VH-VL binders against p56860. Designs and how they scored, part 38

Target 1, 255 residues: p56860
Amino acid sequence: MMTAEVRTPEQGGGPLTTEPRAPRSAPGHADASAPAFGPETDPRDIIRWALAAHPDLLMPSAFNLNGVVLLDLAAQAGYRGEVVFVDTGYHFPETLATRDRLESRYPELTFVTLNAGASPDDGQTPPDLYASDPDACCAARKVDPLQRYLKEQGPSALLNARSRDQASTRADIPFVEEGGARRRVNPLAHWTREQLEAYAAEHDLPVNPLYFDGFLSIGCWPCTRAVKPGEDARAGRWAGKGKTECGLWQGENKL
Below, E stands for the ipSAE of ESMFold2; O stands for the ipSAE of OpenDDE; V2 stands for 0.75 times the mean of E and O plus 0.25 times the DockQ between their complexes.

## First folded at step 16 (VH-VL; framework fv_barzolvolimab)

Design c52 (at its last look DockQ between E and O 0.24; V2 from the best seeds 0.00; counts 0 for: pae E 2.5 > 2)
Fold by ESMFold2, look of step 16:
Structure c52 (fold): chain C 255 residues (1-255), chain A 119 residues (1-119), chain B 107 residues (1-107)
Amino acid sequence: as target 1 above (255 residues)
Amino acid sequence: QVQLVQSGAEVKKPGASVKLSCKASGYTFTNYYINWVRQAPGKGLEWIARINPYSGNTYYNEKFKGRATLTADKSTSTAYMQLSSLRSEDTAVYFCARHTKSGWDLDYWGQGTTVTVSS
Amino acid sequence: DIVMTQSPSSLSASVGDRVTITCKASQGISSYVAWYQQKPGKAPKALIYYASSLQSGVPDRFTGSGSGTDFTLTISSLQPEDFADYFCQQYYSYPLTFGGGTKVEIK
């Protein structure tokens, strides 16, 4: 039969760039108005709408409870795209193991681990930067690798696992956020932690085992602790540092 | 700049094995899955398997389980496919191909490696 | 396995003609269909993904349409460089499967 190399005509085959060209999403994607979603809307309907409007949709995840639930709902709704995880070098071993279990369970999804080979000793940041300047640490080890990848891929929308119940800083998250570099879709915006836990238990989802030890929001081990009774889920993140959100949701680097 | 360069043509006897290589350049090798697809003379395209070069995770077409083995070497940005117990029906051009952000569509293909199984 | 039934297997056309190639999936696959062009001695070239999204650098005379089970690739005004083999591929579930191909020949 026929054989040969494939190259897109627009790129011409001149290898001087490190950034792959990414196609645009389907017609009407960026300009389509979201349906009137409400607190009762099935997240899978939101995901189906998002995928139809944005076939280049990407899903960043740190594989917390919300992210694991979203991943399962997305697979059910027909999502077949990427699940993008940034290895900061400071993830708990349990988090890396959860990623691996999710990859095995959902072969229909593409698991991308950015910043491969990262470790505390890799020289990407000074020792103890996570303590002395956690914003700079997050910028170097999490935000920059993810933003570089997003620039390379150029998705018109992201599928995010945020919910209003996670923190006071998220209390006003809509189902669909306009503005910034791309549209952001939050299918779980109105789900409570109790609903997420019930869903995960009902579907036997591979949840990070630290969750069951009270780690309700899991990030880097130096910046994460178990929460106390009555605290919100993110109270264990950057405890005592005055930081409540990763730079991915704030400032110039907002997703 | 994305390029997949495959190893040269192979001539094999029935019962032998072949190991094909696919060297990637122009992108971060560990960020994209590599698929293997073959095309027999006068026939259509047939998907064999894919590998995540980061984790080594694989998924095989049931037709090739037990005969096809995918590996990847992160240090050389090279994916490999070994096909064992070759038979004349395995005569084909074998392609490696990278899939994209949108799923399992294949945006860049290698030039193909002709494998001939005869006598 | 999801069977992709592609038709016609071949067609003859002139420069400037509108060409239509169809693929039918044996079950619903949403819009997870890609289209490829392959010229003799060349690697397949990606044209369209997600049924209707045009790959970068592909001329806009190529359009894809359909969802569910019925998919179409249309070349609105055939050019000399478009005489090639074309095939569809579903990527909704494993194993990935391809249509049988359509050879577009000069009339």
Scores: ipSAE 0.539, ipTM 0.795, lowest interface PAE 2.5, mean pLDDT 84
Fold by OpenDDE, look of step 16:
Structure c52 (fold): chain C 255 residues (1-255), chain A 119 residues (1-119), chain B 107 residues (1-107)
Amino acid sequence: as target 1 above (255 residues)
Amino acid sequence: QVQLVQSGAEVKKPGASVKLSCKASGYTFTNYYINWVRQAPGKGLEWIARINPYSGNTYYNEKFKGRATLTADKSTSTAYMQLSSLRSEDTAVYFCARHTKSGWDLDYWGQGTTVTVSS
Amino acid sequence: DIVMTQSPSSLSASVGDRVTITCKASQGISSYVAWYQQKPGKAPKALIYYASSLQSGVPDRFTGSGSGTDFTLTISSLQPEDFADYFCQQYYSYPLTFGGGTKVEIK
């Protein structure tokens, strides 16, 4: 009866000495070239670079786990811009409540809600469009409003909460995406779900309660379900419709 | 053109309340926070509070907590500030001002409302 | 609260002069500083945002500089219409705070 001594791994969590790094010299023209970031790069450093290069940076969000984590990291990194949310009229009450909690927690950030007061019956789309043509529905209720706003605001870059671990379609997301209407910065590109969950827990972030009920990716309620254990996080999005993305990041509607 | 038009001058006694209005036009009212800032005679600017007109979410300077109340009416694109328990030190010009996309800098201002508190 | 110490409180200058106004923050605030011009009986007008970015429609004789704790507004060649009060503002954290102001008056 050999008693296997379970060596408890020493959690050497050394105190992150937040030594106030000396104010670096005169903001030279922030070299518009993205530094070489790696998986070990602190997302906050990526955000700091993005802010220096793009003071007009905007953050679109749907307040999923990634979005909540990014929001906290961005605030810490010195982001003081807009958090842009699109009210599709089909959001869960829990999503809207999460937005409100975040707004309260981060008063230094500006929470902008596009199409405020949107509803399924507001005449924007046919009532059954989400079922018959989810692409058209997402285009009309989410993508187009956001595109219009971004066109109006004209940010030189977006701060996005996308990560490689979210879906197979995102497996190769870089830290910085070039091309299109503007630069896209993905500070969380290499963070895993486990890392995101751990961070959210450690910092007591207001994560959408539906996440804990298996809604690992949350969008509009007609097109979102909880996922089963072992399913892809996005398997609950547009289930059975052959759609995997809302259209924000693909094709002609790419942000 | 973006405009913020404020209500007229107010004269109040100590202990009274005043409610000021700020009507916004020329932009989507619910997309921008409204701030309130005051300026006492011959003094600097003092930030009071801000409101998200869509959510109604507010954040107050601790100095004004419990006395200042911000509200917004989406239907009329009007922001309001109520200040209660007025004191002589509350005599000032009160401004509403819009934030920018870059943060809490203020790009458009109302013309100001003079509030005089006197016995 | 972040204190913005603005100097000088007043200065006299002539048309064509170079004018410099400074603000010192009580802590590091990156570049989250705005500058405003205020004329008597009028609301403040935004001049500079993000320490050095010129607001739309503002003449290029106005320049903002600085980062961290020390910030400067410069008027390269003072014009008659520039005689006014000037204020700095930090928007790094709440509560928003302003400098004490600088009155630029004619010599």
Scores: ipSAE 0.216, ipTM 0.723, lowest interface PAE 2.5, mean pLDDT 90
ESMFold2 (binder alone), look of step 16: mean pLDDT 92; pTM 0.933

Design c53 (at its last look DockQ between E and O 0.29; V2 from the best seeds 0.69)
Fold by ESMFold2, look of step 16:
Structure c53 (fold): chain C 255 residues (1-255), chain A 119 residues (1-119), chain B 107 residues (1-107)
Amino acid sequence: as target 1 above (255 residues)
Amino acid sequence: QVQLVQSGAEVKKPGASVKLSCKASGYTFTNYYINWVRQAPGKGLEWIARINPYSGNTYYNEKFKGRATLTADKSTSTAYMQLSSLRSEDTAVYFCARHGKSGWDLDYWGQGTTVTVSS
Amino acid sequence: DIVMTQSPSSLSASVGDRVTITCKASQGISSYVAWYQQKPGKAPKALIYYASSLQSGVPDRFTGSGSGTDFTLTISSLQPEDFADYFCQQYYSWPLTFGGGTKVEIK
């Protein structure tokens, strides 16, 4: 199976691969059924299918390892659309710096930061809501801004960076999730953390430097700690609070 | 409703500079890149550059590097383009436009600003 | 730079006619083509993105097709408001480039 060549930074952002083009038998149309994908399927083929079926495809990202790898694969696959990040006011400085480095490296992508000007002191939420009611904090600072944007934009599908290896709560993520307001596509569903790390190293991707200090799942600073040896990658998220997923991955508002 | 309202017509001599404005309304200004495109009289369209009003990140057509400078003011929802070392061939209508649903398609355009460069 | 060759450069047509405008890219650009309508002294108006996706509020008599290098805009039944210039645009790679335009005139 051919893989796209390493993408290099340059003023022109177009793909440099010579992979065969998709058939020209029809213009892009939204299809009800995805092709059969398996654990061996190149994520770029999944992304190319998603683009052809969903020209308005939108990629939410928090710029964790998975998200950075997906972003590079998407750029290689021809993605030119939006990469959408929500500024909660509680992001680590390292996360914001990673966002900036990614924008500079991928001029062919459109980077969108929602909730501009957010800060802990902006009055958007009561003090320390992240500790007393993390679900309400996520709803106000992350879920609501993103869902408002998604309602406004109306994309027919989302391109998500989730993989089964991230946590026990994600062990059954399929490549394509039907139902809900829009289709959800997980091209990295079957990639392991080891594959993601190898890819990022091979391509010299701008990974959040906190990852190398044991922060294997990075969210807001009040709800994130370094993972101890042998722990699940998301064990540092909402430690001691009984919460394992943000509202963006749960219920009717699931991405 | 989305609107991009541009500054008024300009007449300049060769060698001068011009600074054009593009005021956005009806959407969140910082969510969309602003592109600048020009059209010489009776001619086609030519892309100049684009800016992310949130980050200030810019990307320029090589033809205009060193002469074009894009800026954005978040507080007034206004994007600017300065073009220096003007020549007669810079005579054109200059448009601002925002990025669209699939990336760099341009879904909303300003009304245009006529710049005339003559001796 | 990717060259977009648009044809015809002009045409004369009557209300009710079917009109076809083509753009050919100098290299493969997948489906990264947009189409615009422009009336004299006005800004371009977006019609089509991603080769065939209709912009909101654009009448369904406008259709786009093609992929790779060859792209077509079709107006199935011309209306009086459709007499204008039409441009294609590629957004596969930087810089963005436009076709030379097609002037659609009343016969």
Scores: ipSAE 0.795, ipTM 0.911, lowest interface PAE 0.9, mean pLDDT 86
Fold by OpenDDE, look of step 16:
Structure c53 (fold): chain C 255 residues (1-255), chain A 119 residues (1-119), chain B 107 residues (1-107)
Amino acid sequence: as target 1 above (255 residues)
Amino acid sequence: QVQLVQSGAEVKKPGASVKLSCKASGYTFTNYYINWVRQAPGKGLEWIARINPYSGNTYYNEKFKGRATLTADKSTSTAYMQLSSLRSEDTAVYFCARHGKSGWDLDYWGQGTTVTVSS
Amino acid sequence: DIVMTQSPSSLSASVGDRVTITCKASQGISSYVAWYQQKPGKAPKALIYYASSLQSGVPDRFTGSGSGTDFTLTISSLQPEDFADYFCQQYYSWPLTFGGGTKVEIK
């Protein structure tokens, strides 16, 4: 009775080393290295470069003088993307009206207002938070809404209206800022207030009328006053509070 | 998920008006422009107009100025298009569409509403 | 108005074929071109934006290229579900305008 030892074939099923399929590098829009821009570089050329490198470019704006000038230049340069504004519930009527005039003037751009219809009494933040904690107020009413939207849209870059002449804290703003969640492009980095004013006048741009009343930097009405002759343009922002920026461009909350 | 749901088919006589609706969901209605585009049978696409649902700002194709009127209701997240003085040539499928990531590309579309203009 | 001349108006192809559709703008429009797919009785579906950027969820067999006046949509390997009409669109200036369309049908 020959007990046939059924040699169970050891199916050495070697583990299919599923080589981790190298993440198909999304055809990397070759992050075109920023060209060497200079003070004499036409902002429109900077914008054209930014558009070529970042087709998903977005433009946040508060429609200050710089913002209005940037809008015109961007439109001329071929920008057709979103202009993103945050309604904090504390904007001057003149600011909202300026937005509306700009939307009418530049129909090629998509004007987006976040938190449309925001009010001091929206139940989200104390109505007087601007007085007790202006940083918290700006974080909640401006920075967080914008960040949420930017997270949703996922732009690879922002087109910003910041210039070196706006404040001491902006004295070293480059044309292109690297790092963070996305690239930041500042075509107006070297334009002076005088240049901006001249450009706006020459092109009959709809500048916020409060600007001509001494509101050289305009934000929320509780935190914005006109500046006196000889004062820094941003001296009217959060006056007496030791705050100089809203938080969009610095710290962990930078855009 | 982003959805645009349009109203049902319409049959109208020449000279009449029609009002179409487009209900948006799955995103913040006031953050995106709504466009209207039509397609006549066996023809290409024709852009009519766009509206900012927040501001109510509108921009029209010159061809439709005076006949097309866009409105939006924020409370119901619904965009409307009224087309007046209808002609047989207005027979088409009408689409609403949201503006896209790069500007006036159209990333999400309604299912379309058939409008038939006949005597 | 900017005219988008799309070609061909129709083509017959087999599964696995490479398909190329072209649009020519009547003037320079940078890269502000979108491509759409439309199936019978359905709304257009966005495929490409900014001439070459793929919309979310669109297969990578679809590629857009071009700048200025000449634009191309390519399907590298045609699939059964790709038999449809295709349209280009410019959004550089008002009014938005579309190509005449290309019908991709089974050979």
Scores: ipSAE 0.844, ipTM 0.916, lowest interface PAE 0.6, mean pLDDT 93
ESMFold2 (binder alone), look of step 16: mean pLDDT 93; pTM 0.944

Design k1 (at its last look DockQ between E and O 0.02; V2 from the best seeds 0.00; counts 0 for: sugar tag NYS H31, pae E 8.7 > 2, placed apart)
Fold by OpenDDE, look of step 16:
Structure k1 (fold): chain C 255 residues (1-255), chain A 119 residues (1-119), chain B 107 residues (1-107)
Amino acid sequence: as target 1 above (255 residues)
Amino acid sequence: QVQLVQSGAEVKKPGASVKLSCKASGYTFTNYSINWVRQAPGKGLEWIARINPYSGNTYYNEKFKGRATLTADKSTSTAYMQLSSLRSEDTAVYFCARHGKSGSDLDYWGQGTTVTVSS
Amino acid sequence: DIVMTQSPSSLSASVGDRVTITCKASQGISSSVAWYQQKPGKAPKALIYYASSLQSGVPDRFTGSGSGTDFTLTISSLQPEDFADYFCQQYYSYPLTFGGGTKVEIK
């Protein structure tokens, strides 16, 4: 009677090496690096990228041709944020009317007017400061109000309507500007005036009527004139004052 | 701090009109659009209209067009909504709400005003 | 009008649970979606904007996701104060429209 010793196989339960579950890759921070854009890149694609990277994106505008075109393209691209305008108290009625028309056309956008109802006689800035010190005038009436608002809102980026064709000083403007308080995105950087005009016409955009009277760059009425055929589009800005920019994009107060 | 304070409860007869107020504080009133949204008892939210307090530009839900009128007083930082030809189905809590910076999201809300329409 | 179909209409959950609420848009609306919390007798409180951006002061247990037509609000670990109604909203086009709401109740 051979008692077969049933050798119970020692199931060597090897320790389940719980491989440390690879840390779930944090939802891929969309590589905040700007893609390589080119002259043929659709501005809407640039805007879509900007929105994905910067959901708090804001759009400053003075409702020039570039601004109107950008506004339409941005709306198409899914922008639904603020369009920020500064009332300097010196805007043309046509500019204010253009703003109003745009607001009516794009109800999906939020139009914000800083210093609403501004006046030359505001008691803070001399009414003739534009003549004696244009830089101080622009600083006080345009740059500072916008800077204060942007500081309050704290957007991580701005959507800007600047293009290389606007002025010699903008000839090298990139699609994405780094540095400063926030990123600046310029979807129209490579669009020409002709392209902008064609687009505006094709889409029946409410362009400021003064544009068709030779006001190719429109700011405050004391510092804006129509340009002659063949002149730079910005030759009508601060004519004879040695000033070419309002200060929004240069120096320590750069947006 | 941003605050929207609405007027008190209203009881109206069918066919009457009501005018609600929304006083804003803690921010620049003219910088932000104001919306009106209502909520019927036990129901969802329904958008009525919006106003830009600076321009006075308004946009209305077609459902309320001709019955709702939005206004804003810059001097008092107060938005108003008048609703006319009231019906029993207009019984709801009415909210004013501010646009957010990112769009027509609504970042701050009033406490609501109850409007009861009864015979 | 853009219709926001929100689901579920109600759910029961316990403290610590993961809660998911969905909204489906009747058309593509990019990321133009907001989420709100509403407690009884109170105004809605903004939670999320632009589909996934957290409003200031909102706890990080709230997350929004989605683009195009499908959107989700997630509460990673439900807290006692999170029992409320939740609404999605589209602001891609006017008129603004809201989901039907989701009531989150204690189990």
Scores: ipSAE 0.415, ipTM 0.791, lowest interface PAE 1.7, mean pLDDT 91
Fold by ESMFold2, look of step 16:
Structure k1 (fold): chain C 255 residues (1-255), chain A 119 residues (1-119), chain B 107 residues (1-107)
Amino acid sequence: as target 1 above (255 residues)
Amino acid sequence: QVQLVQSGAEVKKPGASVKLSCKASGYTFTNYSINWVRQAPGKGLEWIARINPYSGNTYYNEKFKGRATLTADKSTSTAYMQLSSLRSEDTAVYFCARHGKSGSDLDYWGQGTTVTVSS
Amino acid sequence: DIVMTQSPSSLSASVGDRVTITCKASQGISSSVAWYQQKPGKAPKALIYYASSLQSGVPDRFTGSGSGTDFTLTISSLQPEDFADYFCQQYYSYPLTFGGGTKVEIK
């Protein structure tokens, strides 16, 4: 049975400096068509559209560079919803600390940790499953808890941090993916790693410190290594296992 | 090897200012924030402020806001802290320390600079 | 500001003893706690980050535990080089704050 813990900051932050100026007409609803977005579209405009069209919008995050940048852009654009993180029991301490820093910085957001209290020895999976069957490990410890939560909450869309520059498997990600159980909105689809790094530095965002040690895509510690110079950012994920994506974005389990 | 090497001891009168330096080596200076922490004789540790050397962005403990000023020089990999309007209670050892592996833990510390404030 | 209440403020122990130092946070801070050792005239040395993760080069007789509000540093078999001051630090939110310290003295 999944346990979700909502971590609400004990001290509320102030309001945004500038309230978004919106049309005086009523907000859209879940079946509104997406506008044509282009490579130069400000991600915040995409997020504002998504908020108007999908008042139930949720934002899953594993707090990689893209996710941290998206979180800040979303807060700036008026997002006040949930940031949903799955505790697999195998996260680096650095990742959990990054979550803590983000929660402290954004008191206006609600941070939800699914599968809270998970550990490698909690009996949810056999001890070596991450090595022998990483797909089954991801399914049990990451995909299933998130899918269960999404079924319970029933959002019509997700706000996602994927960009085309992250890997060859993501080279064709659109701004809005239709189909499946819900829309998936990718405001950063056309941003480069250099743009993400510049934004994070300019805004002093809490970036997972492993990023600066060459861990350009960070997942569970048994399935993650630092990338070598010239490798894809995700080359350190499931190295030598024939796996390139978690089941969240592919197949019948696609979010 | 990661090193933070700080400037030498200072003796100051009340009301004066002091500027301390912290030279970093053995890592990419702009990738890690530098914190300043002080320790009065026989006392505990007190966080003053931190600086992001890439952007120059700073965050100050409210107790020191208006008196402490942090800067960083990317070309020399050196962080600086200026503390103004010195009082006798500012007598302490001042450390610089780098953000660590889980964010704001402090994994490498300079050797400390003793600042003595007396008439 | 998050207050870190560290205890005891001092203790006397012999080589080989098990030593336990406690920090209590004034609010939940997850596991965003670090522990430091400080010898006379020296800078603090990092021992533990994220409540229980051991810094590289630190002997495994040092263990950290806890989450939420209650945290513990344990030295399982005290060595002559372990007589020092010890501090906890929270980094859940700014301002960063430290415990008052624990002086571990030879009995």
Scores: ipSAE 0.014, ipTM 0.584, lowest interface PAE 8.7, mean pLDDT 83
ESMFold2 (binder alone), look of step 16: mean pLDDT 92; pTM 0.939

